VH-VL binders against Probable complex I intermediate-associated protein 30. Designs and how they scored, part 36

Target 1, 227 residues: Probable complex I intermediate-associated protein 30, of Arabidopsis thaliana (Mouse-ear cress) (q9lqi7)
Amino acid sequence: MSRFRSLLQASVNATKKALTWNVEEWVPPAEKHIFKFHSKEDLKKWHLYSDSEYGGLSSASLEIPDKGDGSDCTGVFSGNLSVDLSEGSKWNISRSGFCGMRSKKFDGFIDLDGYDAIALRIRGDGRCYISTIYTENWVNSPGQSEDNSWQAFVFAPKDSWYTAKIPLARYLPTWRGNVIDVEMEMNPGRVLGMSLSVNAEGGAVGAKSGAGDFRVEIDWIKALRLP
Key: E = the ipSAE of ESMFold2; O = the ipSAE of OpenDDE; V2 = 0.75 times the mean of E and O plus 0.25 times the DockQ between their complexes.

## First folded at step 20 (VH-VL; framework fv_ifinatamab)

Design t5 (from r4 with heavy chain D30E V112I; at its last look DockQ between E and O 0.54; V2 from the best seeds 0.65)
Fold by OpenDDE, look of step 20:
Structure t5 (fold): chain C 227 residues (1-227), chain A 123 residues (1-123), chain B 106 residues (1-106)
Amino acid sequence: as target 1 above (227 residues)
Amino acid sequence: QVQLVQSGAEVKKPGSSVKVSCKASGYTFEHYYMHWVRQAPGQGLEWMGYINPWSGGTKYNEKFKGRVTITADESTSTAYMELSSLRSEDTAVYYCARDLWYDYGTYPAFDIWGQGTLVTVSS
Amino acid sequence: EIVLTQSPATLSLSPGERATLSCRASSSVSYMHWYQQKPGQAPRPLIYEASNRFTGIPARFSGSGSGTDFTLTISSLEPEDFAVYYCQQYSSTPYTFGQGTKVEIK
């Protein structure tokens, strides 16, 4: 009779130990570093794109300027937005005048679960830029790895370092650059990548818009928990 | 020149699998979805699914009930479509077609097509 | 799925005549495209988003329509225009094609 009791008690104690796994609510750190723009290696994590791929004339670069003064170098995303199309463009583009930088595919996912906002440390030109988060949204397509895009505007004040904080809730679901009226929720736990883009049409009242040069310095991109 | 070049014709037995390749050239492979469309002899076009080569994300036509797998190799700019549990009804010309997925000012259309790959399923 | 119904199934015309092809969707679509296919060839894109010609497509091709009703028009048929034409919706998955309209020489 005694051996059966000991096995039951061992099972109960094992189950209690398994249940006393203090779900220490893995509270993510207050800040999570996502991207830095301090080295050439950091920049290799990004690809440039523009309407020139479709017959536009816009151009972009991502560089770290050699500041001869030994100061901390930051990445500079710059170029020219043109609303003109090359003669004989064969592409199915409705609008020209845009450039962007997009991150390379992550090895896995960036987990933004538990974070409230994306923050960008930037020094801009007075233009409004577009932050895009790409996610795998299995919720909307069970069993399929469908990619979704979420966009929010980010204003980059002229000639001043600014930490733009974009709540995740402000990101809108987009398709092909257009906000779509769908009941979708972002899956922040499965971020595939991010982009920063700019277009000539602008994004905010009062911001610089139109064709011409653009420039934004980027120090870092982080995820933040908001108090 | 932008082109999609597909693998050659295949003859398969029922129950087997076929893997068709589509090699892209002349453009940035990761900037376009790669779709697969098939056409049975004398029939219309049927969309099978697509892959985003950048993310590896896929969407499939549920009609194929998990028999189709689309993959992409960025290093070779090649997309693949594998169809398993082949049936006689799967006899068709299979096409790859690209679709630009940029997040600004693009229209979702298949602008470039592969030449097609005939897959014949016969006992 | 959105079902696209093209009409007529076959259109027999002579060179120089006007061809009008219809595509009706079972539900409203935002993105309708048209493709041309000749025997033994891959489809060729003609029209995107109902009314826009792809580059290199002759002006005799035009598209119109919205919602559920779309039309492809060939103002004056050339010998090379005798082919099968497909409409395709890109509004929702699965992306679907019409059954095609064959434009054949009378």
Scores: ipSAE 0.805, ipTM 0.884, lowest interface PAE 0.8, mean pLDDT 90
Fold by ESMFold2, look of step 20:
Structure t5 (fold): chain C 227 residues (1-227), chain A 123 residues (1-123), chain B 106 residues (1-106)
Amino acid sequence: as target 1 above (227 residues)
Amino acid sequence: QVQLVQSGAEVKKPGSSVKVSCKASGYTFEHYYMHWVRQAPGQGLEWMGYINPWSGGTKYNEKFKGRVTITADESTSTAYMELSSLRSEDTAVYYCARDLWYDYGTYPAFDIWGQGTLVTVSS
Amino acid sequence: EIVLTQSPATLSLSPGERATLSCRASSSVSYMHWYQQKPGQAPRPLIYEASNRFTGIPARFSGSGSGTDFTLTISSLEPEDFAVYYCQQYSSTPYTFGQGTKVEIK
């Protein structure tokens, strides 16, 4: 009698597990790994840029430092922001004092439909950084294949590990680093790549700003599905 | 030294196509948009379209009704413009021109131009 | 499409004279640029965002204007300044150029 109940319960549990396993495969995981910064191989997915490419004097690096104790490695995005121009430069710019790291374009794209936020695990210097997402457009005109950029500030608290969670809805459409006044929604199903950048001028009120050194450690970047 | 070097002059028959190349050197190719601009003899400048070499994304002037295709090859730092169904009025000098692209701090202007490629469409 | 109309079509002037070139847009333009083109050459950038000189452009070149009305001024013409000048808008696609103003020697 009691043994029959035990066998029936075991069968029901096995059936529930099978059904929940199938349902769980149809629902995306609560988080999706996008980038990690744990090895030199991980860093090869990124290209650095700065105003030095057109006459500025800012410099940047992305490295895996030796922590000296064998602990887990993290990537360090660091450098110097300068608003000055080189004396031999042929090119003038309307704004200077910026550095960034841009991912290689994804092989195809990544699909973030069903996710609500980008999360970055960082330990910073008190500056605001800019997170950028590059996407295909929802609808292209006939014969066109356009892409868009979307930006949000991310504050990097000084000397403390922090998980910045940035809702996708907070990203605003931009052109040449300026928010454009249009009613647009991001196409999260067709993400082409990402970047993280820092400017000497601008940023959130109260954050460290201005020319000079910058430094942020990065553990990973993920997409989150929020409860 | 930043340079854009284009392929040589071409003579084409009506109805054919032409593909002009633009080889970039002295800068990081995928960091800049590449535009194509043409100039018919004795006429002004006409924008044809651009490509983002990083993404492959393009935008074209609708006047060409889908006849223009712009591509880029990052491995050779070369952009291409192909114009199909050529007509006599397509006789022009075709220029590639570089445009700065960063998330912040650049201005939207054609700062470096190729030397131009004459395409002549004649019977 | 934003139409750019340059005036005059031709300026006939002598070295040392002041040249004033006008560019008018059919609607407001945020990014107006100026280019110089000599026969057989690609355009040379002069002015970006209405009033800023590209690096290496002599101080005799200046730009002004906003909205729909823009001006390029050459304060004292030198022999190398005799060329065609184009304005160009970068505010909306298709990006467009004016038809040009030819500055020629008397």
Scores: ipSAE 0.574, ipTM 0.767, lowest interface PAE 1.8, mean pLDDT 84
ESMFold2 (binder alone), look of step 20: mean pLDDT 90; pTM 0.928

## First folded at step 21 (VH-VL; framework fv_ifinatamab)

Design u1 (from t4 with light chain S30D; at its last look DockQ between E and O 0.40; V2 from the best seeds 0.64)
Fold by ESMFold2, look of step 21:
Structure u1 (fold): chain C 227 residues (1-227), chain A 123 residues (1-123), chain B 106 residues (1-106)
Amino acid sequence: as target 1 above (227 residues)
Amino acid sequence: QVQLVQSGAEVKKPGSSVKVSCKASGYTFDHYYMHWVRQAPGQGLEWMGYINPWSGGTKYNEKFKGRVTITADESTSTAYMELSSLRSEDTAVYYCARDLWYDYGQYPAFDVWGQGTLVTVSS
Amino acid sequence: EIVLTQSPATLSLSPGERATLSCRASSSVDYMHWYQQKPGQAPRPLIYEASNRFTGIPARFSGSGSGTDFTLTISSLEPEDFAVYYCQQYSSTPYTFGQGTKVEIK
C-alpha cells in the first residue's frame, strides 16, 4: 500500500467537499494568527530536521534574508534534497531525501475550534510540501495517552505569492508519516504544534519532485473561518 | 557521541514502586521517541511503552494494566519509567532505547540503547 | 499481539560455519528487525526491515524473508558472533520480540 499516494487522493476529495461550503455556519472571528515569519525572533520558534541525522545528505535552512531596500522580510525555508547516503554512516534509514521544520510545542495548546482551515501565505518552487498538525487525543483511554498527527499536501506555486487554504477536514490522521486506515476526528481544540516538510517523492502530478534544491518563502500561517 | 545513561541498580520490596532514569546526550532530545524494554533473568525482551518528549504523549503495553508511567524532562534531557505495585516477576533489567520521530515513512527500530538497570523485587 | 517464534532455541556451531536463524510471526509483519545480545550488554541492532544491514555490521550478516517467515544468516561465524539473537516486529503495538536463538561454540 502507498500511504503517500492515498494521502494525495484523500486531500483532493476533501478539497472538493470544502468548495461546496455554505454561509449558514455561525462565524467567529475570521482569522487567528498562528505563526509569522518576519524576524529572526519569529524563526526561533522552529527547529529544522533532515535525514542528515541518520546518514542522509539532505540539508535545510530557515532564514530571514537581507535583501534590497528592506521592503518585505519573510522566512525562507530552503535546502537540498538528496537520496544519497553518507559513506560510513552509523545507521541507514529506510527512506532518505527529506527535510522539515517543526515548531516548538506551544505553551499548552492553541484552540482552533470554530475555525475551518489553515492558511499559509507562501512563494514556492513548484513543489508539494506537507503540512502537519499535532494534537492531543480527543478522548483518551484510561491509563494511556498519545499524540495524533494530521497531514495534508501544500502546493507551492513557482515564483508567485499564493495563499494556500487547507480545510481542517482535509488533514488525514497519520502515524510516523503513514496514513492510518481508520476514521478519526481531529481535536482542533488542542493543537500542540505544527510542521512543514518536503521530500524527494513529491506529492502531486505536475508538481516538481525528486532530489535537488527546494525553496519556499513563508509570510505567515493562520487559521481561517471560511465564508 | 550519542549516549543513554541509566540510573543504578535497585532492590525493591513487593508492592512498592521503582523509577528508573535515562539521561540522553549527544543529540536533540525531542527529535526521538524514548522506549522502555525489560528483560527478566534468562528471558527475552518485552516492550513496555514509549514517550514523545516533545509533547509528553505516551503509549503503553496493555499487559502492564496501568502500572507503568513514562515521563520526560526536556530541560535535563532525561526520560523516566515508573513501575508501581511491584511483584517478584517484575525482577528484570530495564532498558531505555531511542527511536527517531519524523513525519516521513516509518522509522526502523531502536538504534541506541541504555546500559540497562537491574531492578530486583524481593521480600 | 503478534507472537514471534524463533528456531532453533540453541545453535551449537564452530567458528567458520554458517549459522541460519529462523523467525516466524503469527501474522504478517512489514517491519522485522534483528538484534544481537551478549551477556551483560544491551541489544545491538544488526538488520532493519528484514534485509538491510545497520552501518558497521559485517557483511557476513544478512537477513531475508517477508510476510511471516524471516531468516538471519551468518555466513562464516567469528568468535565474536557467539551470542543470543532476537527478531523484533515493529509493525503493530505492542511491539514484540522473539524468545531468542543462542548461538554457542560446539
Scores: ipSAE 0.603, ipTM 0.776, lowest interface PAE 1.5, mean pLDDT 83
Fold by OpenDDE, look of step 21:
Structure u1 (fold): chain C 227 residues (1-227), chain A 123 residues (1-123), chain B 106 residues (1-106)
Amino acid sequence: as target 1 above (227 residues)
Amino acid sequence: QVQLVQSGAEVKKPGSSVKVSCKASGYTFDHYYMHWVRQAPGQGLEWMGYINPWSGGTKYNEKFKGRVTITADESTSTAYMELSSLRSEDTAVYYCARDLWYDYGQYPAFDVWGQGTLVTVSS
Amino acid sequence: EIVLTQSPATLSLSPGERATLSCRASSSVDYMHWYQQKPGQAPRPLIYEASNRFTGIPARFSGSGSGTDFTLTISSLEPEDFAVYYCQQYSSTPYTFGQGTKVEIK
């Protein structure tokens, strides 16, 4: 019974072992940490922007206040929204009263595939904020890398810590803050960055809106798998 | 003062490449898209593409696909446009122009332009 | 691509006269802008989103229109207004310009 049969059996067994790659369905952990706001180093991952760059008068800051009580340090995104424009500005915008913080671009991509929601641990001022996710498009033309923006409102209750959970499905495709009618789905596997912004126009019925001071404390931002 | 300052005029041979620079100052560089627009002598304006300096994301006019590359260096607040396989028809003044990025429903056109860079393609 | 057709190609007028420039799009446009360009200079933005003047642009400049038809009006031409004017659509890529209207002195 010739040596040839043993070689064929060895090849079939080697091929069977190669095909039993246990696709251990890598189940992502239930939670994925994206951002913390506990140190000055954490804050360096963010940049501020406002309408003041284009003739507005709104201002924003991101800081970790020294509470002196030994409590956990959290980031505070705060400032003032003005619907007024600077006189004599070279820049003319149609709307003012806008501030935001945007993360630096991730080194590579954050993969949110397998997650159902973004969660923010926040303590707010009763305003509605805008969460934005920036992603790379699913299909880019050769040599092109288009960015997409996806926005959802997040209510920040006044004076209480709240974990806001925003299903990824609730994020709408936007272009420069306007919802666009496109047949496009978010590519959660290629998240480039995130932003949190606030405007004087408001976002939700019953939320604080209008010009004036805004303040939201942020503990962390995570991706969650929902049960 | 907000300004875009471009590199000087270039004379190139057909088949070669040119790289034009656009240095931004007076504003936060990654808060604006940087567009490139060219204008052939006595002709109109032609949009070439843009870059988001924050993400490095680019979009090109298909007319230039494969020949144009737009890049940005945040550390120097400088955008670049490289055009390869130059032809006589590529003789033009090339402009960089900024466009506001932040997403608050603003479309303020290309509000600041570079002074232009003449690229002459001649044998 | 959206093709923008400006008319007329050349408009010869005297100072003090009204100039009306047309820009027609091959398809509906949500965002139309207007630029002025003088010889040897970069384009200068005039109007954004069809009807909004940039800061510092004189009130004699006005924009109107929607859909496929847009108009730039100069109510009374000043000597410094003789230039080439371009419309631009910002609704879809590629972002396209009209071929320009030259406003020249009669």
Scores: ipSAE 0.831, ipTM 0.892, lowest interface PAE 0.8, mean pLDDT 91
ESMFold2 (binder alone), look of step 21: mean pLDDT 90; pTM 0.926

Design u2 (from t4 with heavy chain W101Y Y102W; at its last look DockQ between E and O 0.72; V2 from the best seeds 0.00; counts 0 for: loop humanness VH .304 < .308)
Fold by OpenDDE, look of step 21:
Structure u2 (fold): chain C 227 residues (1-227), chain A 123 residues (1-123), chain B 106 residues (1-106)
Amino acid sequence: as target 1 above (227 residues)
Amino acid sequence: QVQLVQSGAEVKKPGSSVKVSCKASGYTFDHYYMHWVRQAPGQGLEWMGYINPWSGGTKYNEKFKGRVTITADESTSTAYMELSSLRSEDTAVYYCARDLYWDYGQYPAFDVWGQGTLVTVSS
Amino acid sequence: EIVLTQSPATLSLSPGERATLSCRASSSVSYMHWYQQKPGQAPRPLIYEASNRFTGIPARFSGSGSGTDFTLTISSLEPEDFAVYYCQQYSSTPYTFGQGTKVEIK
């Protein structure tokens, strides 16, 4: 009778040890680095786009300027927004005056589960920019992998470094740049990529808007847990 | 010049598979969805599915679920449509067509089409 | 799926006449597009978002409508306009097409 009790106790103890997964080990770090803009290699992770591909006249660049002062190098996303269209354009865009940078697709997914916000360390020109998160849908039909886009405005103050914190809850579901009224939640566990864009229409009251030059310096993009 | 150039005509037996290619040029490949549409002889247009070349994300018409696979190769700017378990009813001209993937409120529809690829399924 | 029904199936007209093509959706559609297809050719985009002409499309082509009812109008038919016209909904997948309206010479 004694040997059977010892085996049951050993199995219960083994199961208890397996269930004491230190919940503490599952807490993601307070910060997760997503992007840096400190090297040319960092910039290769991004692609530029503008309305010029579709008959617009806007232009954009992403570069790390040589400051010559030994200061930390940061990425500069800059260009010119034009609301004009090229004559004879074969493309039918309803709106012009936009530029953006989009990351390459992540190798796999970035898991933002457990994080509360996206943070951008930026020095801007007083314009409002658009942060976009691309995610895989929660539910896909077999063999399908649909993507969702989520957008939020980010103000970039002029001539000062600012850490913009955008709660994930503030990202709105979008389709083709328009907010859509859907009962959909972001799948933060399956982030495919991100973009930063700017348009001439502007995004916030009091922010610089309209055609003309734009410039924003970017140090890094992180995910944050908020206290 | 923006163009989509498709592979040549195919003759296939029932039960076999066909893979049609669509090579894009003159634009940034990953800025557009690539759709596939087919047209049976003397019939209308039927949407099959699309791929986002950037993400690899796909969506299919449920009618073709399990038989159609759309892929894209960014390095060659080429999209592919593979249809398996071919039937006589799959005899059609297959078109690739681009649709702008843009997050700025643009809806350009299918603005550029390939020349079409005739796939004939015969015993 | 959203079913698009085009009418009439065939429209026989002479050059210079007005052509009116209808497309009815089984449910409300946010975006409707029109394509022209000539024999042996791929479809050509004609109208996007119900009423906007693609670049290079002549002014004689116009689109109108909302909800479930859409119309393509050719104010004065030219010889090159005799073709099949398809409406397409872009509201939800699958992105369905109408069965087409053939505009032919009377």
Scores: ipSAE 0.822, ipTM 0.893, lowest interface PAE 0.7, mean pLDDT 91
Fold by ESMFold2, look of step 21:
Structure u2 (fold): chain C 227 residues (1-227), chain A 123 residues (1-123), chain B 106 residues (1-106)
Amino acid sequence: as target 1 above (227 residues)
Amino acid sequence: QVQLVQSGAEVKKPGSSVKVSCKASGYTFDHYYMHWVRQAPGQGLEWMGYINPWSGGTKYNEKFKGRVTITADESTSTAYMELSSLRSEDTAVYYCARDLYWDYGQYPAFDVWGQGTLVTVSS
Amino acid sequence: EIVLTQSPATLSLSPGERATLSCRASSSVSYMHWYQQKPGQAPRPLIYEASNRFTGIPARFSGSGSGTDFTLTISSLEPEDFAVYYCQQYSSTPYTFGQGTKVEIK
């Protein structure tokens, strides 16, 4: 990717040399590592959540299985989705049957300008998961520090490793899990954190849905520059 | 149990500042927005702004722009609101209030409120 | 900024009577909430998203409306229901409250 490349018609060869910078110096690496899920230390970057915080009955776990055979380790995000609510709950939530994992806020931010997609290497259960990116706005009003969330579906094919590649342009602005009817641009240069979540109801057509167990293994999350 | 406990009442002179604390317990602090709302004696409720304790992101009511600073300390689960250049009309009870927030579309409402902190501004 | 106008300012009623409180918004509101407040206390959440009761709120409280016109109804007033009621929009910042409707004993 080059933001400063230009093309001129007159004396193309000579003019092109004069106007062309070394594109390799301006093109970001083909991929940028964001998260690994290979050790318990890697998992400390994540916090689990579910509707249980609001009177739901869903549960979640994020673990590195103890294989004991020297196999490569991957993180396992798993649990149970329930659409039921606890009796005598203080809260009357409008929606249940969800679990998620949200990263700790990055120290500062991650700059994804020049990248085209988020890639997740996963081995799933046939469910559709939700990838969320949290960013700052392009410009903040004086005395304010505003941020936004952006969501896209991630299909996790059953029983096989798969690299899901989600174009940044596919992420839609959201508020409280709902796509908002505004014309907003993501600020890919100021990514604050990410999450991965799953809902018992909804999701992409053709994916497994409904209450019950969920399980997805995660190897890594990267940003990609697409060819 | 979810609880928000605020600092005690304050008496201030015009032109000074006040910083009110709100200590949260019984829930995961950085999973929820924290709002500040005030109420002048005999008057209605007025939203001042909020902080996302996870990101540190804030938004303020334009009425208070430049005078209100909201912060949060995740390590102590405490939010703070500082109001500067105090005027007599800033005499009010100041409340912190928790905002229900999940990526899956809980509609926001102030479900848990602190007990309130009376700030009196008099010469 | 969305301005919320509540009516009436005061509603004088006896226990057992029906109370009907109105809240009108200056522009369309997607998220309207209702709170009850008694003297010396923080507001108590009653209704979220126009019509949904918070946990522990008795069935005699109900909300309705959409767009710019919203109503809180208390079907049969109990002695503990005499208080000030506020509507609040959460659709755009600054989030705003109505000026309140006082429900008092006749």
Scores: ipSAE 0.557, ipTM 0.765, lowest interface PAE 1.9, mean pLDDT 83
ESMFold2 (binder alone), look of step 21: mean pLDDT 91; pTM 0.932

